# Designs tried in a protein design chat: VH-VL binders against Transcription elongation factor GreA (greA). Part 22

Target 1, 156 residues: Transcription elongation factor GreA (greA), of Dehalococcoides mccartyi (q3z8e7)
Amino acid sequence: MVEKIPMTASGYKKLEDELSTLKVKRIDVIEEMRLAAMDKDMRENAPYHAAKEQRGQIEGRIKEIEHELKYADVSEYTDTNTSKVNMGSTVKLRDPKNGECCTYTLVSPKEIEPLKGKISASSPIGKAVFNRNKGEQIEIEVPSGTLQYIIEDISF
Key: E = the ipSAE of ESMFold2; O = the ipSAE of ESMFold2 at other seeds; V2 = 0.75 times the mean of E and O plus 0.25 times the DockQ between their complexes.

## First folded at step 11 (VH-VL; framework fv_libivirumab)

Design a5 (from y4 with light chain L55Y; at its last look DockQ between E and O 0.41; V2 from the best seeds 0.00; counts 0 for: pae E 8.5 > 2)
Fold by ESMFold2 at other seeds, look of step 11:
Structure a5 (fold): chain C 156 residues (1-156), chain A 119 residues (1-119), chain B 112 residues (1-112)
Amino acid sequence: as target 1 above (156 residues)
Amino acid sequence: QVQLVESGGGVVRPGRSLRLSCAASGFTFSNYAINWVRQAPGKGLEWVAIIWYDGSKTYYRDSVKGRFTISRDDSKNTLYLQMNSLRTEDTAVYYCAREWRIFHAFDIWGLGTTVTVSS
Amino acid sequence: DIVMTQSPLSLSVTPGEPASISCRSSQSLLYSNGYNYLYWYLQKPGHSPQLLIYYGSYRASGVPDRFSGSGSGTEYTLKISRVEAEDVGVYYCMQGLQTPYTFGQGTKLEIK
């Protein structure tokens, strides 16, 4: 199940810049490994092992960014209809079982602060509330099970 | 101010019981699962038990199952751990930790209370 | 139970130099919603643990930019780009995918 990842134009640009930097660094690290490998005892070659470790981390981050960019939804979130949850919205969720409420604000990935209720649109909560109306019941799937909430209020 | 404060630790002999308390303040206690995590002297962290936000589910690590009981009183914003048939292996600092029920992260930890089980 | 294995178990680092800690799980921590249920905690000497990283790569509020998390599935890395004296303590990874929740053995970071 492939879902689009909402982000701002500036967030997309930052990921592109990081990706470009990592691809250059990958080339450099591969060359460092090649130079170190000219010493045939690679098991005791500290420069080779350091470069190999760095390459693994660079490759992992590159794959993460390429996935995020591939499924990024950078459409402008300026919408004349403000009745739906969107980027920058503050949403109040009510648990129908006990009536307790919690409040979240959808922010860019850079601005995430869970203790202050600032979450990304790609988080479990963000995915569940994005583009929903006040009064809708939502379900949030997490490893511990499915949580039920009602969108009590939307503000900005 | 959001905080958790443990109490009820002490020194006891093997086979005896203790009850730990964890007092919550500054947040809506009934929205969160709470965990007990322990740390033996000089050792790492070890998860002990969880109780769900509504009390409907409890889980325990195998070595304490049947001996420890986790419970909550939402009217007092307090979590409890009843520890029966204590063993020397249960000697540790016990922390309560708030789990954000969607994120599963332990974002708020108490200061810990020390339990010592020795002859 | 999901076994979490950290490496190294101890680090001695000169201030200003980088540090890297790896964590491996016996099962994938990637859930069907696309998130890795992997967390990093720091326990400073004499203190309770504090959350550094959640979902493998998101910094908790107030955590300096020099800390970063990466990885997916069964392999994860915590990096400190330039170690400062205040970073000393024990670092733990934890899986939050299924109970029993489990921690790595811890990595003690010291200043050389």
Scores: ipSAE 0.012, ipTM 0.589, lowest interface PAE 8.5, mean pLDDT 84
Fold by ESMFold2, look of step 11:
Structure a5 (fold): chain C 156 residues (1-156), chain A 119 residues (1-119), chain B 112 residues (1-112)
Amino acid sequence: as target 1 above (156 residues)
Amino acid sequence: QVQLVESGGGVVRPGRSLRLSCAASGFTFSNYAINWVRQAPGKGLEWVAIIWYDGSKTYYRDSVKGRFTISRDDSKNTLYLQMNSLRTEDTAVYYCAREWRIFHAFDIWGLGTTVTVSS
Amino acid sequence: DIVMTQSPLSLSVTPGEPASISCRSSQSLLYSNGYNYLYWYLQKPGHSPQLLIYYGSYRASGVPDRFSGSGSGTEYTLKISRVEAEDVGVYYCMQGLQTPYTFGQGTKLEIK
């Protein structure tokens, strides 16, 4: 099976715009190669070889983008109760035992700040909440035991 | 500002009791397990006891079990260590340390309170 | 009890040079959730311990990036890429997998 590539609508549009720019650039590079090929001594034709190399890079990037767009799984981030927890989400968790709430934001590893509730998606909490909906009960298995929470709210 | 402040240390004779307190401020106390860790003069760190965030479980190192009791009063944001039948080997600086319950790291430590047990 | 063994027990380093401290546990600290429950603390002279590294490799807030942790299972390493004068103190590894939590013996880092 071909693996889908998650992205936002804005991410999809950015790739479309880059693709369009690269296709124009490709036209320019092909013309640069044509003009350079009019040089009589091809053995030492640095402009031709530079353009050839640049064309290869452009063709490679175009192929990558076309693959990403073909297999894109586009979604929108939202703070509605139909939204799922994703990177950048802020999740309010309620402990059903005592009714108290904790708030966590899923961030990149470089942005982790435990005292401020900023955690990675690969942390025990992050793994438990990722792709879950408001109202779901989750369990977080840690060495000290099992922690239970209910996803009270999701925002961005 | 997040902090822990210990108090209640002192000099006592063997067989006596002391009660240590650890006052918490700047965070939601009921979300954290709290540990006592001690350090004898010139020695390394030694874990003593833990109480869970909801108070439902306590654990002790064997050498203090039955003599020490850890407890918490979440309405006062305060952790306690009741130390009975003190021995000379209990002489140490006692730290309280906050354990972030998901990460199990001791991320905030107090300044410590000194307990000296001597004849 | 899980026994934690540090090596070396003392280390003298010229400022600007790297340092490396090893920690071994008597059993694996890798839990089924994929994390290693191994922590590093620094106790500077006259101060309380402070958290440097959790889960074996994550830096605590405010810890300089010249500190890095690595390892898994029973063997862990703390590295300082360029030692500074303020790094002086005693470094402890700790397991947080099961009670009683246990510390290594400590590694005293000194400047030459």
Scores: ipSAE 0.012, ipTM 0.592, lowest interface PAE 8.5, mean pLDDT 84
ESMFold2 (binder alone), look of step 11: mean pLDDT 94; pTM 0.957

Design a6 (from y4 with light chain G56V; at its last look DockQ between E and O 0.01; V2 from the best seeds 0.00; counts 0 for: pae O 5.8 > 2, placed apart)
Fold by ESMFold2 at other seeds, look of step 11:
Structure a6 (fold): chain C 156 residues (1-156), chain A 119 residues (1-119), chain B 112 residues (1-112)
Amino acid sequence: as target 1 above (156 residues)
Amino acid sequence: QVQLVESGGGVVRPGRSLRLSCAASGFTFSNYAINWVRQAPGKGLEWVAIIWYDGSKTYYRDSVKGRFTISRDDSKNTLYLQMNSLRTEDTAVYYCAREWRIFHAFDIWGLGTTVTVSS
Amino acid sequence: DIVMTQSPLSLSVTPGEPASISCRSSQSLLYSNGYNYLYWYLQKPGHSPQLLIYLVSYRASGVPDRFSGSGSGTEYTLKISRVEAEDVGVYYCMQGLQTPYTFGQGTKLEIK
């Protein structure tokens, strides 16, 4: 069994739309490569090399999206229960040993921005806090050991 | 070596004609659309005309339509611009530029040939 | 005709600092195949133009990764993350969606 990827319905739709667009672009890129390849001397075939690079990026992104859609576990986030972490939640984690805090927001895979604290529900921190209540102590296993945090606050 | 080389520029009086040539080498000429782009002294770039890869379509900016004719001779790997009824506003450096079929990028430009139309 | 408007028309940048050039089109450059037909060219002093960016965001062969493009529809941006002395010249955006193909007015980049 492959681990499910939590996302919102809007996140799923965004991925579907991106996939459709990429499949259209793939057709054009392959045709550009075909037309450029009619020039048998590939030494100075800039259109061919440009299209080949573009195709690689498109194929990689398509494979990534198809994987995410295949294993998607779609849910809507809600603010009905403020003590419970779900999609769209912002959580404040406190280290009980020294009182230091850090803040993360659970977002869909397309919205991930680690430097701004926007992480996926499938990340180590995301998995540890998902569906947990305010005040719960969580453990996160990292190469350096086991980290202990308390969910100090949950916002939506 | 992929290359475009323009020639045929010069100084002429208004109402006269010039024919510009653009010689292509190092690539399959018949696989590309080719454009003429001009640049008046101290000014920006201005697209002039295009001919499709197979010669089936030509398009011109309005200010030159009826006066300029773009053509290609694939047996000589050469693009032409016949410029009739020249005006002082046509004074510019003229570049030929190779265009990709699907993505329309102008990836190879010549060094340009100067056309001066003055009284 | 699709009018292309660049901003700013001139730019003085301290070496090592970023630069940003905007280009706005009078109508959407998005085609039904999903591409926005927007291009960036650089004309270095004394040289003919050279292709930098095609289809909004794809770098031409040999263009350093400190150049990046973004945008869609009617608004586009070229960014240089760390300007170097070799980046001096005039930058033009162009639309390739329909004839007549049209260029912006140009943005002259100089070292401050």
Scores: ipSAE 0.116, ipTM 0.625, lowest interface PAE 5.8, mean pLDDT 86
Fold by ESMFold2, look of step 11:
Structure a6 (fold): chain C 156 residues (1-156), chain A 119 residues (1-119), chain B 112 residues (1-112)
Amino acid sequence: as target 1 above (156 residues)
Amino acid sequence: QVQLVESGGGVVRPGRSLRLSCAASGFTFSNYAINWVRQAPGKGLEWVAIIWYDGSKTYYRDSVKGRFTISRDDSKNTLYLQMNSLRTEDTAVYYCAREWRIFHAFDIWGLGTTVTVSS
Amino acid sequence: DIVMTQSPLSLSVTPGEPASISCRSSQSLLYSNGYNYLYWYLQKPGHSPQLLIYLVSYRASGVPDRFSGSGSGTEYTLKISRVEAEDVGVYYCMQGLQTPYTFGQGTKLEIK
C-alpha cells in the first residue's frame, strides 16, 4: 500500500538530519565490528556482539526514516486553504482570565516536543484544538484542574 | 535569558522568620505555576509548595503548612515564600522552579538560596 | 502522599556502557487524559537540578538521545544507552500527578 505519512517541512528536515547522523554512526559501528572481529575468539568477544547489536538498531532506524521520507506528505500548501486548525497549524491560545497567550504547533509524532509547543493532534491539547476555528473556546483537562482557552490566532 | 533567581536566604535562629524571593525573567510569568523545592545538606529533593499560574490555588507539604506562605506578584514577576516559625529541619537550599500548567514539568530551576536554621 | 521508590540508590558505570534506573510509585501516575505524570531530573555536582525527561518519555531541550524513559502505571525506567563523563550526578524521579509532588530518593551515578 502507498500510505502517505503527514509531516511538516521542519519535520521532514529533522528526519533528514537524523538520517545523516545515523549513516555516519553506521560507518563507525561497522568499523568497530571489523576491528573486533580480528579477535578470533568469538565466544568471548563482547565488543563485537555489542557493536553488532548497535548496528542492528541503527540500520532499523535508518530503514524507518527512509520509509517515512519516501512516503512523506508535506502538506504545507493544504493548510493555506482552510481557517481551521490542522496538521502543521500553529495555534495561539489566550487565557480569558488574564489575557496571556501560549502557542502550539501540531506536528508529526517524530517531532513532538511539548514544552517547546510541538504537540500531536492526539494529545490533550491537540484534540481540543483540532479542526476548530479562530475565536472558539476550548477546555483542557489536566490533574490540576480544567484549563480554559480561546483560540486567538491560527497560522498555517 | 529565561531564568529564575532566588534571594533572601540566610542564617537565623529557630522560631524566626525569613522571606524568600524568586525573580523571573525572559518568559511570561503569568503562564506558569511556580514551585518551591528544597534540599537539605547531603539529602535529596523535597517539594515544599506551589502557587498556580493565576494565583487561585496554593498547596503545601504537610510539614510546612501553617508556617509557610507562597505568593506571587505578577506585576513584578516575583514569587515569594514567607517562612515563619522556622525549625532546624527547614535548613536547606531552596529552589524555585517553574511548572508549565498543562504538562506539570519543572523545566526551569533557579540557582537556589541557602537557609540555615541553627541554635 | 504518593511514595516514589528508586533503585539502585547508587551505581558506578564504565564509560560507554549502559545504565538503568528504576522508579516505582505507590499508586498509578496515569491520568484520564492518557498521560503518566512522571518526570526525571538530573542534578550535576555543584548545580541545581535540571529536567531530563517529562511525561515518562519526552526529552527536555538539549538532552541527548542516549537518554530514554519508559514505563506506565507504577513502574518507570530511565536508561542511558552509553554513559559519558558528563552524566555524573544524582538522578531523581518525580510524580506530578497530585500534590504534594514527591521525588524518589535519588540515584547517584559515578564513573568507574
Scores: ipSAE 0.388, ipTM 0.727, lowest interface PAE 3.1, mean pLDDT 86
ESMFold2 (binder alone), look of step 11: mean pLDDT 94; pTM 0.957

## First folded at step 12 (VH-VL; framework fv_libivirumab)

Design b1 (from y4 with light chain S32D; at its last look DockQ between E and O 0.55; V2 from the best seeds 0.00; counts 0 for: pae E 4.3 > 2)
Fold by ESMFold2, look of step 12:
Structure b1 (fold): chain C 156 residues (1-156), chain A 119 residues (1-119), chain B 112 residues (1-112)
Amino acid sequence: as target 1 above (156 residues)
Amino acid sequence: QVQLVESGGGVVRPGRSLRLSCAASGFTFSNYAINWVRQAPGKGLEWVAIIWYDGSKTYYRDSVKGRFTISRDDSKNTLYLQMNSLRTEDTAVYYCAREWRIFHAFDIWGLGTTVTVSS
Amino acid sequence: DIVMTQSPLSLSVTPGEPASISCRSSQSLLYDNGYNYLYWYLQKPGHSPQLLIYLGSYRASGVPDRFSGSGSGTEYTLKISRVEAEDVGVYYCMQGLQTPYTFGQGTKLEIK
């Protein structure tokens, strides 16, 4: 067993996205190698050797990311940067028109229940509040129009 | 705890008026748009009207526009539907339903109140 | 007006078997924010409607996980993995993208 690798939720997501991109690139590079190998001039096959080197770099990066995700500890947001909305934050939003509040908590995908106020960071509300400070005005676009809120409070 | 209760239904002759009320409890009324939905006997659901969470906008189905008026009194947590010039085709069970302004879901419905318009 | 079309309009299912109900809209219900403004309601006999699924795929509070919603754009499906006696009633899809909000015709689910 190795020690946990600390990272933020955004860092974890970035690694997931990079992994997805690299897996697609791997498919393309393997096809480049196959096409280059159809050239019978094997002793001077610069395209094949370039693709082989690129594949090695892609495979190495994939292995590295998979290790980092396997041992990730998404603990950066617990390192008391509660001045800004982050994963696990609970945000109280005040409607400036009537002073009424609604509350949302940024949660993992398995915990999402929008009508109970549990939303993802990638949801319309999550995107509007992520990395924002108390007192900031935000806008949420819905089919009925633009809703404006002020971040009244942030808690964890 | 969270509920909507309709009242004001009855039997009336065509051309008469009736006012429905919908009393809300157990939630912050001013956060929600409220809708009226009706169901004629043996038929499906039919949306009637909406009043926006801040009361600034109202919309009606065409068949009731000009005859029905939706309103809200947030100090009393009550929604109203004033129904004028009633027709036999307005005969239905009328439900109020709350709509969360962000997700537009009708997550709480009343029990309904019956309006019968007899010739 | 956005026209909502359900299929089938009536469905008889043996207890324990799956059921599937389709709903089509005359225009896309997918909004710029990434949500599909499509809802499923169940009206049990003698009761008011209750929300089952919102935004195409999220279960309302207290709805069993044997209910699932899927689809995007103009085509949506409600599935019940194992039908139980309490599931009888009329199922309605609704669009909440623009007024007038509109419902499908309803699908009556019966036990056979």
Scores: ipSAE 0.274, ipTM 0.660, lowest interface PAE 4.3, mean pLDDT 86
Fold by ESMFold2 at other seeds, look of step 12:
Structure b1 (fold): chain C 156 residues (1-156), chain A 119 residues (1-119), chain B 112 residues (1-112)
Amino acid sequence: as target 1 above (156 residues)
Amino acid sequence: QVQLVESGGGVVRPGRSLRLSCAASGFTFSNYAINWVRQAPGKGLEWVAIIWYDGSKTYYRDSVKGRFTISRDDSKNTLYLQMNSLRTEDTAVYYCAREWRIFHAFDIWGLGTTVTVSS
Amino acid sequence: DIVMTQSPLSLSVTPGEPASISCRSSQSLLYDNGYNYLYWYLQKPGHSPQLLIYLGSYRASGVPDRFSGSGSGTEYTLKISRVEAEDVGVYYCMQGLQTPYTFGQGTKLEIK
């Protein structure tokens, strides 16, 4: 069983568009490899090896996107229950040690800007808050240690 | 305006002390770890020390451990670096930089204060 | 300590041409939470450093989209798609995975 990947409808569309672009680019790179291989000396064929490397990167990204689209769980989060953290939610987190707050919004992968508070549901913060209620205590694991927060507010 | 402003630099002879200050404004100081980073004349960046957002942990580069002490006073939004037993090798511009505790990025840097240790 | 090795150490570029800077770490910077704790800073002449790229690939606020970061694990790349005169300065990679935080040696970018 494979975990579903929450995303917005706009996030899903952006992944579809990127996938389409990558599939066209893949065709071009495969043709570059075919043309370069006509020299019949693969060990000393720099154009062939460069195209092969580029193809590997493209294939990897395509595989990643196809997985995300296959297991995507797309919902209209603007109509969702505001008592529970979901896609599109803005979450205010309070540090119980000093009472200070920070705010994050769950967004699609293409909208991610962590320092601006825009994160994915699969990020460390997103995993910690997803499907949680106001008032719950959560933990976020980072290299410097485990951070503790209380969900102070949830909005859209 | 989000900013960090260092002060307390100067010219001092080896074996003496200086205390650097870093004044923070425009953001919630207690949410951030703060770092000191230095740059010797014509050289690259060198991390010196960090104090965690709650003050619970401090770490230092080996060459300053035991000589430098980082501290913070959140009521004054101020970071300090007490620099004892100064050496000529400590000559540098000293920057403070804030670090968001989740992402560890140094997203805001001060303008720097110059420390010169010479005999 | 994690050693950060930056290449090249100096780069001279004609305006409008691309530039690429490599950074290699002595151990993986990918943490089990999924983030790469790798950062790029630019220090323009006479200025303090400024954040360009964080967590390997995210652009800091106000950084033009001609800058991009990529890589994972031990190998990272900063690319400038079309170098402009304002890009002159020294570029540093840094690891933020564990203390002591460490920087690469710096790459000085200049205009031919």
Scores: ipSAE 0.377, ipTM 0.748, lowest interface PAE 3.2, mean pLDDT 87
ESMFold2 (binder alone), look of step 12: mean pLDDT 94; pTM 0.957

Design b2 (from y4 with heavy chain I102M; at its last look DockQ between E and O 0.57; V2 from the best seeds 0.00; counts 0 for: pae O 2.3 > 2)
Fold by ESMFold2, look of step 12:
Structure b2 (fold): chain C 156 residues (1-156), chain A 119 residues (1-119), chain B 112 residues (1-112)
Amino acid sequence: as target 1 above (156 residues)
Amino acid sequence: QVQLVESGGGVVRPGRSLRLSCAASGFTFSNYAINWVRQAPGKGLEWVAIIWYDGSKTYYRDSVKGRFTISRDDSKNTLYLQMNSLRTEDTAVYYCAREWRMFHAFDIWGLGTTVTVSS
Amino acid sequence: DIVMTQSPLSLSVTPGEPASISCRSSQSLLYSNGYNYLYWYLQKPGHSPQLLIYLGSYRASGVPDRFSGSGSGTEYTLKISRVEAEDVGVYYCMQGLQTPYTFGQGTKLEIK
């Protein structure tokens, strides 16, 4: 199973727009290479090698964007429900028993560092807070027992 | 700046008592469970006891149950281990270690205090 | 009680070479919340233990990326991609799934 790449609807659209632009640029660069190759007798074909390098960069970026779009998981709630916990949210959790707070940020898989408060949406904390509002009480099950928190604040 | 400092170790005869203290600083003490872990000379690490972040539960290894009592005073940011009826096998360096509630990691350890129980 | 078994118990490594330490538990350390409650600690000579890896595979703050943890369930591995002189000491695995928490016997790492 291939991991999905979370993003907003606006983020998805921006990637689509960049992809379209790159595909047009690719056509232009391929033509530049074709025209430069017609000067086969040049001592050094610097225009051809410059266009070839540019094409490589464009092809690489296109491949990357196509992968991201193919595996994108677009959340309608991220762009339309800014008051709820979503990807990229930072949540402040208050323990109602002693009033102490802890802070967690929902991050992509590459950025996960639980002891620094960077967690995934699929982590125990992430699952408990996702799509919740400020003021809601949540429960987190861990081997030592059930932890109860109140969502004190949400920032983005 | 986050630290744990143990004190109260010493040399005592079997059957005597000692009280270990662990002073915490640089973090919110009431957010963490705290553990005692010991290490006999030349031996490995051995978990001794835990007290929950809110003080509501304590657990002990079987060999010290009934003889040792773990407690905490959150107003003083201090953990205690009351050690009664000491035996020669209790001879060890005693560490306190803070435990994250959800992750159970012992990310901060004290320097240790040495308890020697000998005739 | 969950029994933790480390292997090897002693390891001599040429500087710059990799090292690998295994840890087995008598029961699964994977909890229903998706975490493996397995930890690696290093105790350098004359020092208190320090956390290296938590929840099976996450590196503690300040731990070099040449250290990595892997595994799930009952079998876990700590790897050092390139051993340095500062890595000498005793490595312990620990389970934090249930009390009494238990440690492996330790693996003493030395430089040849």
Scores: ipSAE 0.531, ipTM 0.779, lowest interface PAE 2.0, mean pLDDT 87
Fold by ESMFold2 at other seeds, look of step 12:
Order: structure tokens, then sequence, then C-alpha cells
Structure b2 (fold): chain C 156 residues (1-156), chain A 119 residues (1-119), chain B 112 residues (1-112)
């Protein structure tokens, strides 16, 4: 199943701009490959192999962005909705058993770093907190079991 | 400083007991599951046991079940491994490692303590 | 138990050249929540292990971007785009999907 990818209008625009830039770079790299491929011995053509590697990186990123844009679910945050978790929110989760807290920020796909608390809205934590209010209890399923938290605070 | 420090290793004969300690500092101990991982001389890493962040569940590798007991005292920020009926194959460096409860990553490891079981 | 098979078991690399280490699991490590519970650790000579890559592809804090993890399901790869002298040590993959957690047998990376 294909899941929607929540993002802000500015996040969507950034991806569109990056895609456009990458498509231009791809044209340049393909030309560099063409010029380098005029060398008769492809096994020892360092310029060709360098351009081929760069093209692979560019093609991979283009496909990633096209997928993200295709399945994007754009939402626009306003101050009138500060009580609910949304894109760009930082949530503080409290474990009711020991009172300890952990903090996560909902970020766009290119900013994800789970151990630094930067997660996507489609991650297990993101799905559990999205569109919820301060004070709500949530459950997060991981292989070791079900984790229970209370949304202690929401900031933006 | 975030750290884990093991202690309690030594040289013992088969059938004897040792208790290892793992002292935690610089982080909120009660937020993490803690694991024991061992490494026999010249060999790879071998997981031994885990205790959950709240102490509610423990799991062991088959070869140590019934002989080893993992426990934690959150008031002392200390993890323990009680090792009974020790065998020569238990000879290893023993590490404690903290585990992120949502991501299961072992991001902080202790320095290790050596257990030698020799007749 | 989930068996982790690592290859090669030893690797000698010229500084500045790439290196690649593979890890295969006997069962899928992709959990229903969408994460691959696969980890890479480096044990430098005389040191305890340190986390390099978690959940298949995320770099741990302070790990240079020349290290990358990829793969899903049962097959995973750690790549070092340009090996440096500080990268010497033994690399282990680990599954964190279910207990008993299990490691690959290690890949010793050396320079020369």
Amino acid sequence: as target 1 above (156 residues)
Amino acid sequence: QVQLVESGGGVVRPGRSLRLSCAASGFTFSNYAINWVRQAPGKGLEWVAIIWYDGSKTYYRDSVKGRFTISRDDSKNTLYLQMNSLRTEDTAVYYCAREWRMFHAFDIWGLGTTVTVSS
Amino acid sequence: DIVMTQSPLSLSVTPGEPASISCRSSQSLLYSNGYNYLYWYLQKPGHSPQLLIYLGSYRASGVPDRFSGSGSGTEYTLKISRVEAEDVGVYYCMQGLQTPYTFGQGTKLEIK
C-alpha cells in the first residue's frame, strides 16, 4: 500500500525546486558522459566513470523526489491550530510509568534523523501523534512491544 | 559524560558464580533497555540478555537461561548480571549496552569486564 | 534464532578506495511499522563496539557520510566510499527485530 507523505507547502516547493535543479544537472552530466565516452578504452576512462557515478546519484535523487511529490499530502499550519500535532510540531512525550520525557519533531523526509528526535509523520511515532492534542495517551508499536505515552506538550 | 562502566569480572573455576555490575551515568537510565553482550577471546559478539526499561521483561540467550539473571536498580543507575554455574564457554569480555526503546539501537557501550572460567 | 551471515569475513583495502560489506538474515528484518531492524557496529582494535548505522540506513551521530547503509528485508550492505586509516577494525551487523538478538560473525577491515 502507498501511504501519503505529509508536508508543508514550503516543503513541497523546496522539493520541486530541487527536482528542477537536478534535471538540469542530469543534462550536464549526460553530456559529460557522452564527451568522455569518445575515448576508445572504456575500462580505463576515469572521466567517464566519474560522470557515470554522479549520474547515478542524480537519477536516484530524482526518483526519490518524484515519489515524494507524487504522494505528497500538503497541509498548511496556522496559529489557530496550535493545540494539535501537525507538520513542524515538536511533541514532548511522557512515559506515565516513570514520568520521563522524550521529544520528537515532525519533519520532511530529507530532514529525518530518528535518534536526534527528527521523524516523519508516517513513522510509527508520527502516526501515533499526528492530529492529536496535548494530554492524549498514545501507543507506539515496536518489535519489543507496545510503548505508552502521554502527549505532555506541543510546540511549533 | 554519557557512559557505562562494567565491573565484577575475574578468574573463577567452573561451577562458581560471579556478579557483574554496569554503572550508568550522564543519562536518564530508566528510559532505556540495557543489554549484556559478550565476546569470547578471538571471537565475535554474542548477545546474552536484555532487561526492559521498566524492568518488566527479561530475555536470555538459550545457553545461559537458568544460570544467568539480569536485573536493574534504577535508584542506583546500575545493571547487574548474576552468573551462576559458570562454564568454560562463558569465558569472555562482557559489555553492557544501552538500547533505545523505540529504535533498538545500541548507541552506548561500556568498556567491558573480563570473565575467565578455567579449571 | 535469526541467523546473520556476513561477507567477506576479511577485507584489505588501499586508503581512498571503496569497501563494501554484506549481511544476510535468515528472516526478513522489515517490521510491519516500516523499519528494518538492522544495525552496523564497528569495533576498533582495543575498543568496545560503536554504532555506525541503525534501522538499515541511518547514520549514528558523528559518523561520516562516507559510511552508508542500504538494503531491506533479508539483504543489507554497508559501504565506505573512501576508506581511511581510522576505519580499521571489525564490522558487525546485528538484527534487533527479536530476541535473541544476533550478530554477524564480523568483517575485519585492514589497510594495505
Scores: ipSAE 0.473, ipTM 0.746, lowest interface PAE 2.3, mean pLDDT 87
ESMFold2 (binder alone), look of step 12: mean pLDDT 94; pTM 0.958

